VHH binders against DegV domain-containing protein DR_1986. Designs and how they scored, part 3

Target 1, 281 residues: DegV domain-containing protein DR_1986, of Deinococcus radiodurans (q9rsy3)
Amino acid sequence: MSIAIVTDSTSDLTPEHLAALGVTGVPLYVLFEGQLYQDGVQLSARQLVEGVRAGKAIPSTSQPSPAEFAQAYAQALEHADEVLSLHISGQLSGTVGSARLAAQEFGGRVTVVDTHTVTLGLGLQVLRAAELVRAGQSVPQIVQTLERVYPQADLRFTVDTLDFLRLNGRIGGASALLGGLLNIKPLLVVRGGRVDAGGRVRGQKKALADLAEHVRRYVSQHGGARVAFLATVGGEEDRAAVRAQLSDLHFQDMGDHEIGAVVTVHAGPGAVGVALEPLSA

## First folded at step 4 (VHH; framework vhh_7sr4_2)

Design M2 (from L2 with Y101E)
Fold by ESMFold2-Fast, scan of step 4:
Structure M2 (fold): chain B 281 residues (1-281), chain A 128 residues (1-128)
Amino acid sequence: as target 1 above (281 residues)
Amino acid sequence: EVKLVESGGGLVQPGGSLRLSCAASGFTFSSYAMGWYRQTPGKQRDLVADITSGGSTKYGDSVKGRFTISRDNTKNTVYLQMNSLKPEDTAVYYCAAGPTEYDILEDSGYYSPEYDYWGQGTQVTVSS
């Protein structure tokens, strides 16, 4: 049996990368200046950031419809026996709900997984699923592996302002960090499918050092790691600075990644982070 | 008023197990990093284990693989499960609480939690 993988645009894997993996990405949308744009297709993260910096209001986002998922599943099943569908946390988006509704039309041929994460946290799970498909694993075996990996998976980041998370209702437990943030940088995690407080430090340099130390600690505790380095537009130099602090450390480098437009609506420009998972399950 | 009260210490034979508890009050427990340190007479306190508000853990090299730190935010309690105890583990064990915010150590580049509050300690003696 052949397996097609479907994910959504919040994986922040490029369309070219998804195509090379044979993975279908279903786009979420950005509502910007009264118009809906498909994530990464009709609106880039850079265009969004430039608009906000030019004084336009902070955008909002919306999930794909069940009809859009049904179309993606029908198309995937033209060349595969079954579909494994991996998505952004159900606590951050209604995307898994839309996917589950669509899956009901396909008589058990579509398996939908809530990954409890976002951006390259989801992207790393998609990459692992694609590896396991190529290795000849079944859908139940892949799901079992992802369920073993997920509790060890980690996403930690810093943002320039909490306004983007707050205004779009995704601040979660990080709302505890609101007020009194003069010269203090928030550290944030995705835990249990939500954004949560990961700490607070004084100044950007300490925030970047926290991210680097978090990677060191994770690698030490797990005997290695797969590590992806993330930034929204404006965070590229800081992402490089985090990497530079880790030149002495051995890990599997999953690359530097730009966070896409939908996730940028929630994190804001200048965000920097790391996504971590163990080498094997 | 912040209070940390350790319990669960005692005398145990080598290879035995003990579970230490630290009951906390007087602060928002879920927002604080919690740690266990130990001290023998005439020596400095050494890190045994810590756990951030977010659940990330760190262990001293001498206890890795044998001890497990955990927390229960509903009970405002941090635990230290100690397995395969050795005579060298004999010490007074202290519970500590501090903000999740870390200050970087300039010489090593390591983060260390700043612990503002300490318990009274509980004696662990590993002896045949």
Scores: ipSAE 0.000, ipTM 0.094, lowest interface PAE 19.1, mean pLDDT 84

Design M3 (from L2 with Y101F)
Fold by ESMFold2-Fast, scan of step 4:
Structure M3 (fold): chain B 281 residues (1-281), chain A 128 residues (1-128)
Amino acid sequence: as target 1 above (281 residues)
Amino acid sequence: EVKLVESGGGLVQPGGSLRLSCAASGFTFSSYAMGWYRQTPGKQRDLVADITSGGSTKYGDSVKGRFTISRDNTKNTVYLQMNSLKPEDTAVYYCAAGPTFYDILEDSGYYSPEYDYWGQGTQVTVSS
């Protein structure tokens, strides 16, 4: 049986990556300057950041409708027997709810997964699912593998300010990090499907060192890792600095990734992070 | 054409057992979540048990420990083994089929809030 994979734009895999994988990405939306834009299609993260830096208000985001998912599923089922639909955490977005409502009109042909993660945390699950589809695994086998991998998966990052997460209501447990002294940098994780506190350090240099040390500990504990390096616009040099601290370490390099417009609304410019998973299930 | 045909209902004494079967046709059975619901006259249908395409199960609070749901994908059949039956288990039992939803943190997965397909029902009566 042929399986088509559907995900959403918060996976932060580029259109080129998705096309190469044969994966359909359903865009979320950014409300910016009173106008609604499809994530990565009608508005880039760079355009969004440039606007905010020029004094425009911090944008907001919204989920795809059930009708948009139904259209994506109908199109996928024109050339596949079933659909595996992988989405951003239901605690961070109503996206998985829209997907579930749409799936009801296709019977058992569409399986929807709440991945309990976001950005390259979701992106790595999409990449693994695509690998398992190519290996001939069934939807239940793929989901079982993702469930086995998830407890070992990790997403850790730092932001310039907590304001973007706070103003859009996605700060979660990281609200414990509000306040603090001058030049304190928050460390954040995605845990149990929401943003949570990962620590506090003094200064950007120590925040980047923390991210590098986190990768080193993970690789040691798991005998290897798949590692993706992430940044929002303005974080590219800091992402390179984290990578440079790991030149002596053996891991499977999943590349440097730019966080897209929707996730940038919540993380803000200048964010840097790492997404990790084990080499095998 | 999708068909769900329930069997195994009947009259049984309190403390007795019944095994319900639901034979499915007209769709790829292994890809569907399957469920058993029951309805007493004048009331809404209540969840008895669900099983996902991957085999994860969920039970209604009133039947936990007494009923077991299982599936056989080679026979396109879902089963409900009903033990220690009580008079309050008297109802029409419906087989249902629909999409599968997974929560990666939950062993039971997420089940469809509503199933696409329903059988005609089979009567279970528990009386002395």
Scores: ipSAE 0.013, ipTM 0.432, lowest interface PAE 8.5, mean pLDDT 87

Design M4 (from L2 with Y102W)
Fold by ESMFold2-Fast, scan of step 4:
Structure M4 (fold): chain B 281 residues (1-281), chain A 128 residues (1-128)
Amino acid sequence: as target 1 above (281 residues)
Amino acid sequence: EVKLVESGGGLVQPGGSLRLSCAASGFTFSSYAMGWYRQTPGKQRDLVADITSGGSTKYGDSVKGRFTISRDNTKNTVYLQMNSLKPEDTAVYYCAAGPTYWDILEDSGYYSPEYDYWGQGTQVTVSS
């Protein structure tokens, strides 16, 4: 049977990339100065960062409604027999809950998956699901593969400040790093569906070296990897510096990606990271 | 003053079970990684299990599947449930607290807590 893939905007795959894959992206929202903006449609990450730098209050985010998911599912089912719906961790957002509620109206034709990750961690699972659909795999086969990928999936990043994660309630276990970060860069991971402390180092250069060494170690431990390089606005040069440290390493390069507006609300400007998964699962 | 107080140690027969507790005070418990280490006379301390502030766990190879670490942030306590005990589990067990950081030089590639605080230890003896 034909399978349509639905995801949300926190995958940080561009609308153009999603269209090329035949994947529907449901936008989350940024609340900024009393206005709601659709992620990547009505507000770019750069516009958000410029607003924050102008001394405005830190924005917040909200999930898509069940009605928005029901609309996306109904539209997808006009040209497909089944929907596979992949979303940001249920510990970071109520998005998967909205999707599950909407799915109840479709008599088992919609399968909703909590990917336990965010940004290109989710994006890599969407890409893998699209590849498996093209290879002719069934929804249960794809879900089984993704469930094997989740425990090996890795998202590691550094931020300029923990304030954005703290003020929006997504700091998770990284709260252990609060209160002592002068001249120290926090290293963060998404583990078990939430943000956790991944380490701390002295200065930006050591943080970037840590990210590069983490990629090298992951590739060694897994016999290869699919690797995406991430940055929020202001982190682009540092993303390039991490990549430059890995020019001798063989991995499947999933590209350089800009983190979108919703995720930028939580990570802040100047964040740099890597998303990794194994070649096989 | 930071204080870690271990309890629950004792004598047990092979195949038995014990539950260790570590009561913490003097710091923001929920923000710290907690761990259990063990030491036999004349040897360095070996990792038994640790748990980050976010709940992620790591176990020493010799105890995987037999021991379980957990924490209760409302009681400022970390626990170690020890099942299927063996004579080679005989050691002094130490509770530790510290921030989590990634040790890029560790061959396993796992995160490692930087333990700033240690308890006095509790003796576990597995013998007939």
Scores: ipSAE 0.000, ipTM 0.112, lowest interface PAE 19.0, mean pLDDT 85

Design M5 (from L2 with Y102F)
Fold by ESMFold2-Fast, scan of step 4:
Structure M5 (fold): chain B 281 residues (1-281), chain A 128 residues (1-128)
Amino acid sequence: as target 1 above (281 residues)
Amino acid sequence: EVKLVESGGGLVQPGGSLRLSCAASGFTFSSYAMGWYRQTPGKQRDLVADITSGGSTKYGDSVKGRFTISRDNTKNTVYLQMNSLKPEDTAVYYCAAGPTYFDILEDSGYYSPEYDYWGQGTQVTVSS
């Protein structure tokens, strides 16, 4: 049986990545200055950041409708027997709920997965699922493999300010890092499907060193890793600085990725991070 | 076209055992999540056990260690083996089927499959 993969725009895989993998991405939305924009289609992360820097209010985000998922599933099922649908944590977005409602129309042909992660944490699961589809695995086998990978997966990042996460209600356990942050860089993780505290350091240099050391420790602990390097607009040089600290380390390099507009609404400009998973599961 | 038919209910003594079966037809059984729920008059339905298409299981706290859910994809049937039955287990037991989904953190408070199809229910009575 042929399997089509569907994900959402918070995977932060580019249209080119999705096309190369044969994966369909369903866009989330940014509500910015009273207008609704499709993530990465109608509004880029750079346009969003430029608007905020020009003094416009921090935007909000919304999930795709069940009707949009139903359209994506109907289209995918025109050339595949089954759909595997992988989405951003339901604790961060109602996206997986919309996908589940839409799946009801398709008589069991659509399997929806709450990945409990976001951005390239989700993107790496999509990449692995596509690889396993190509290897001839069934949907149940793929889902079980993702279950084994999840406890080993890691997403760690730093932000310039907690305001973006706080104002949009996605700060989660990182609320413990509030107070005195003007002189301190927060370190954040995605754990248990939500944002959580990963630590505090003094200054950007130490934050970037923490991210690099975290990659080194992970690779040592797991005997290798797949590593994706992430930044929102304004974080590109810092992303390069993290990578430069790892030039002596051997890992499977999953590339440099720009965090998209929807995720940027929550992380803010200047965010830098790493997404990690084991080589095998 | 879609049908869920429960069987195996009845009257049993405390400490006894029953095996419920749910025969499914009209959809691709192997790709669906299957569940057992129970309801007493005047109360909402409570999860007894469910099983994903991949075989992952979840149990209600009151039945853990006593009940076992399983599925046979060749027979399009889901089973509930009920051991060490108590008077408190008296209820109508419903079979449910819904599109496959997976919650990686099953205890997150998230694991509540949205079921589209429900059986008519089978009565289980544990004599006091």
Scores: ipSAE 0.000, ipTM 0.313, lowest interface PAE 10.6, mean pLDDT 87

Design M6 (from L2 with D103E)
Fold by ESMFold2-Fast, scan of step 4:
Structure M6 (fold): chain B 281 residues (1-281), chain A 128 residues (1-128)
Amino acid sequence: as target 1 above (281 residues)
Amino acid sequence: EVKLVESGGGLVQPGGSLRLSCAASGFTFSSYAMGWYRQTPGKQRDLVADITSGGSTKYGDSVKGRFTISRDNTKNTVYLQMNSLKPEDTAVYYCAAGPTYYEILEDSGYYSPEYDYWGQGTQVTVSS
């Protein structure tokens, strides 16, 4: 039975990578100054950051409609027997809800998975699902593997300000970091499908050192890891600085990734992070 | 070319007052957040006060109730009124300008924005 994979644009996998994998990405939207833009299609992360830096209002985001998912599923089923649909956490977006509504039209041929994560956390699960499809695994076997990976998966990052997460209602448990001292850098995690507090340190250098030490600890505790390095526009040099602190460490390197426009709305410019998962589950 | 020019620094006795001014040019002043930071030798730069394009203000805990930040968009100038000055207020004071996305909004009050543009600094010395 042939399986097509569908994901959404918050996976932050490039259009080129999705095309090479045969994966369909359904775009979320950025609402910016009263105009609606498809993530990565009509608005890049760089264009968004340039608009924000020009002193414009903070943008917001919206989910794809059930009709957009139904169209993607119908197209995928022209060339596959089943669809496995992997999405951003249902606690961060209504995207998985729209996907589930659309899936009802297809008589059990579409399986929708809440990955409980976002950005390359989701991207790594999409890559794993694609690997398992190529290995000849069934949809139930793939879902079972992803459910074992989820509790071990990790996403840790730092942001320049909590305002972007707060204003769009995605700050989650990281609201505990509000009301602290000045010049403190927050460390954030995605845990249990929402943003949560990972710590706080004074100064950017200590924040980057924390991210590097977190990777080192994870690799030690799991006997290896798949590691993706993340940045929003403006965070590229800091992403390189985190990577440079890990030159002595052996892990499976999943590359340097730019966070896309929709996720940038919530994290803000200058964010830096790491996404981790075990080598096998 | 962005330019920030500070003035009003100097020597003052404990309990005295000073008003710092920062004249800005080379950008759309009304759309930018403006701030005052201070630095003592061998220490990191600390937020004193900032003001958003919309006029919302935030203060460092050590200066709350003593210092007041304000802006005049018609003059492209930000001000820092410093009252009840203490010896520990002795520092170089820097004017800063940054885009609105680095603003501190509402009750978040926790995280200081980063600024793209900085003045040369003005020395404030509080001594008898």
Scores: ipSAE 0.000, ipTM 0.112, lowest interface PAE 19.0, mean pLDDT 84

Design M7 (from L2 with D103T)
Fold by ESMFold2-Fast, scan of step 4:
Structure M7 (fold): chain B 281 residues (1-281), chain A 128 residues (1-128)
Amino acid sequence: as target 1 above (281 residues)
Amino acid sequence: EVKLVESGGGLVQPGGSLRLSCAASGFTFSSYAMGWYRQTPGKQRDLVADITSGGSTKYGDSVKGRFTISRDNTKNTVYLQMNSLKPEDTAVYYCAAGPTYYTILEDSGYYSPEYDYWGQGTQVTVSS
């Protein structure tokens, strides 16, 4: 039957991308200077970064309520027989929990998936799910495919400072990288649904070279890849520098993406990364 | 304020032994690589030995088998045990501290210690 896809704003897919896919995005929230803002609707990443650069305190984030998911599901089911709902890792946010509570009201018509990732890691799974819906696959077939893809999916990035992840409690295993007063650049991964240490190097040039080499090794190991290039505000030139190191390499280019406001609260400005998945399931 | 203070240098006869100590403060010692370098008059500074935060060690070819580097994280101190000393070991010995680096750019398990903090040096003289 007909399947509608629901995701959340931490997929960092633009409203234009979501509309083109027929996907509904449910916004998370940023609490900034005592006010609550919907991710990408009421607050942009640029506005958030400019506020922090002007000396305002690092914001916090919150999940959508079960009522907001129930509303999204009811609306989707006006035009579809079933809903497939894909969300940020349950270890990084309570979002999937809110979605599961809301799904209970719909008699098995809503299937909720913890994707174990975030940003374009989630976005790539949403794109794949949309492709499989168009190919006529059932919800159980799509879920089975995503379960095979997840262990091969990869998200690797570098940040200017670990303070944003630390202060909001999302540093995870990357806490092992704390304690340097030197000009070190941490390399981070999302592994098993949480942030973890991926390495440490001196200087931004070596961090960007590490990201480019990671793409080369992934493509070699998997016989190709879908690759998205990511940056928070301030990381755009470094994202371009990673891409420029890969001009000789053949992969499926999923584009350059700006990380949204909610994810920027945790990564900070000047973050650069790559999200990867295999070409086929 | 980062401080590295070397001690244990001095005059020793060929075939003798010395133990150098470097007391560290002002940073999280257990997270840092520690190293010993030496400089002889008119020559460049050479690696004697280093030890990572995890305890892996490397030695310069001229001292391998004679010198042993070790660390005590509870005392924030790195040591260099120097045995079978030779006149050519005469040099100023410097303690160094820096992060242990690792990256996908290098083979699995590789690291590259880089040193940002240096002590004032301690003189070791091996003569009859």
Scores: ipSAE 0.000, ipTM 0.230, lowest interface PAE 12.5, mean pLDDT 87

Design M8 (from L2 with D103S)
Fold by ESMFold2-Fast, scan of step 4:
Structure M8 (fold): chain B 281 residues (1-281), chain A 128 residues (1-128)
Amino acid sequence: as target 1 above (281 residues)
Amino acid sequence: EVKLVESGGGLVQPGGSLRLSCAASGFTFSSYAMGWYRQTPGKQRDLVADITSGGSTKYGDSVKGRFTISRDNTKNTVYLQMNSLKPEDTAVYYCAAGPTYYSILEDSGYYSPEYDYWGQGTQVTVSS
């Protein structure tokens, strides 16, 4: 059977990347200065960061409606027999819940997956699913593969301030890092669907070195890895600095990615991180 | 050191067949995309076929249906089976390896891999 893939805008794959893959992205929303904007369509991450830097209040976000998912599924099923729908962790957003409600209208033709991750963690799962569809695998086979992959997948990052995660209620276990000493940089992880503390280091240089060393250890532990490098607006040079520390290491390079507007609301400007998964599962 | 060594080239008559092999060493072969490119004197290299780490394939329009790319991860080797050869297939054939960036092949909505490593090439001549 032919399979269409649907994801949401927190995958942080660009509209151009999604179109090239034949994947439909359903946008989440940013509430900014009393106005709702579709993620990446009506508001870019750069516009958001410029507004916050100009003194505007930290925005909030909201999930797509079940009706928006139902429209995406109906459109996908015009050209495919089945839909595989992959979404941001249900612990971070109600998005997967909206998708599941919509899927009930389609008589088993739509399979919804909670990926237990976000940003390029989700993006890597979308890319893997697209590769497996291209290789001729069925929806149950792809779901089994993703269920083996996600427990090994890692997302590790550092932020300039914990305020964005705190104010929007996504700080999770990283709240233990609040009230640190001067020039202490938090290291954060997402694994198993939640944000948690990954450590503390003194200064940005040590935070970037920690991210590079984490990639090196992961590659050694797993005999290789698929690696994506991430930054919010303002973190691009630091992302390049992490990459430069790994020039001697062999891994599947999944590229450099800008974190989109919705995820930027939670991480803040100047965040930098790495998304990791095993070569196969 | 990364090494790609091509073999199997030669002279063949139109309508004939050849199988090219590329033996790879110095990197984790199974995690890399592999490709075959060809070049005639005075022209740029053109994609013949590529295969991603995940097994997705893409072929150049002029060879689709006649050539087949495959890989054997146990032997660290990529192959190009060339059938129904034509004089226009005469070229130096190069093996290439690179990381898969988005594993996207253009005909299926996927970008071709970026290739960092290249073999020295093997000559294929199709002539009567």
Scores: ipSAE 0.000, ipTM 0.157, lowest interface PAE 13.0, mean pLDDT 85

Design M9 (from L2 with I104L)
Fold by ESMFold2-Fast, scan of step 4:
Structure M9 (fold): chain B 281 residues (1-281), chain A 128 residues (1-128)
Amino acid sequence: as target 1 above (281 residues)
Amino acid sequence: EVKLVESGGGLVQPGGSLRLSCAASGFTFSSYAMGWYRQTPGKQRDLVADITSGGSTKYGDSVKGRFTISRDNTKNTVYLQMNSLKPEDTAVYYCAAGPTYYDLLEDSGYYSPEYDYWGQGTQVTVSS
């Protein structure tokens, strides 16, 4: 049986990456200045950041409808026997709920997974699922592999301000980091499907050093890793600085990734992070 | 269209065994999660056991270690082997089928709102 993969735009895999994998991405939305935009289609992260920097209010986001998922599933099933649908944490978005409602119309041919992660945390799971489809694994075998990988997966990042997470209600356990001293940088993780506190350090250079050291420790403890480097608009040079601190370390490099518009609404400009998973499931 | 037919219920004495069967038709059985729920009059349905399309299983606390769920995709049938039966196991047992939903923070499983098809039920009576 052939398997098509569907994900959502919060995976932050580019349309080119998704096309190369044969994966369909369903866009979430940004509500900005009273207008609704499809993530990465009608509004780029750069346009969003430029608007906010120009004094516009921090935008909000919304999930795709069940009808949009039903359309994606019907299209996928034109060239595949079944669909594996991988989505942003249900604790961060109603996206997986829309997917589940749509899946009910397809007679068991669509399997929906709440991945309990976001951005390249989700993107790495999509990449692994695509690899396992090519290897001839069934949907249940793929999901079992993702279940084994998930507790070892890691998403760690720093942000310029907690305001974006706070104002949109996605700060989670990182609310414990509110009220810090001047020049204190929060370190954040995605843990248990939500944003949580990963620590505090003094200054941006120490935050970037923390991210690099975290990668080094992970690789040592797991005997290797797949590593993706991620940044929102304004974080590109800092992403390069983290990478440069790891030039002596051997790992599978999953590339440099720009965080898209929907995730940027929550992280803000200037965010930098790493997504990690083990080499083999 | 979709049809689930339970069989194998009946009257047994405490300590006895029964095997329930649920024959499914009208959908792609191998792609569905299958479950067994039970209900006594005036109470909510509770989970007995479920099995995903891939064979992962979950059991209700009261039956774990005594009951075993299994499936045969070639026969479009799910089974519930019930051992060491107790009077408290007396209930109508329902077969359920639904689309697969996975949660990576928890073992794979289904909630009753995810089950879109239900059988008519089969009575199990354990009398002392």
Scores: ipSAE 0.373, ipTM 0.768, lowest interface PAE 2.3, mean pLDDT 89

Design Q1 (from L2 with S31N)
Fold by ESMFold2-Fast, scan of step 4:
Structure Q1 (fold): chain B 281 residues (1-281), chain A 128 residues (1-128)
Amino acid sequence: as target 1 above (281 residues)
Amino acid sequence: EVKLVESGGGLVQPGGSLRLSCAASGFTFSNYAMGWYRQTPGKQRDLVADITSGGSTKYGDSVKGRFTISRDNTKNTVYLQMNSLKPEDTAVYYCAAGPTYYDILEDSGYYSPEYDYWGQGTQVTVSS
């Protein structure tokens, strides 16, 4: 039974990477200056950041419609027997709700998964699902594997300001960090499908050292790891600095990734982080 | 055409056991959540047990530890093994099927299956 994978643009895997995997990405939208833009198609993260830095208001985001998911599913089922649809946390977006409504039209041929993560946390699940499809696993077997991996998966990051998460209502448990932030960098995690507090440190250098040390501890505790390094526009040098602190460490390198426009609306420019999961060897 | 056919109901003495079966057709069974509900005349239908496409299970509080739900995807069949039956278990038992919307945090309470298809029911009577 052939399986097509569908995800959404908050996976932050490039269109080129998704195409190489045979995965369909359904775009979310950015509402910016009264106009709707498809994530990564009509508005890049760089264009968004340049607009905000020029004094424009922080934008908002919206989910794909059920009709857009139905179209993606119909197209995927032209060349596959079933669809596995992996999406951003239902606590962060209504995207899974739109996918679930669309899936009802396809008589059980579409399985929708709330991944309870976002950005490369979702991207790593998509990569693992694609590997398991190639290995000949069924949808139930793949989902069971993702369920076993999830408690060990980790997404940790730092942001320049909590304003982007706060103003768009995605700050979650990290609201505990709002007090006393002068010269303090928040450390954030995605846990249980929402943003939560991961700590506080004084200064950017300590924040980057915390991320590097977190990777080092994870690799030690799990006997290895798959590691993706991520940054929004303006965080690229800091991402490189985290990577440089780990040059002596052996792990499976999943690459450097730019966070896309939709996720950038919530994290802000200058964010840097790591996404981690156990090895699948 | 979606079809759910229950079997295995009947009369049993208190403390006895029964196994219900539900044969499904007309959809991709392995992708659907399957459930068992029960109803006594004059009461609302309540959840007995459900099972996701991946095999994760949930039970109603009154049946935990006594009933076991399972599925066989090669036979397109869901089962309910009922042990230590009580007179209060007397009801019509309905098989249900709905799309599988997987929640990776299976005990988080973030999802409850929406059942689109229902069988005709099978009577279970527990009496001496």
Scores: ipSAE 0.077, ipTM 0.507, lowest interface PAE 5.2, mean pLDDT 88

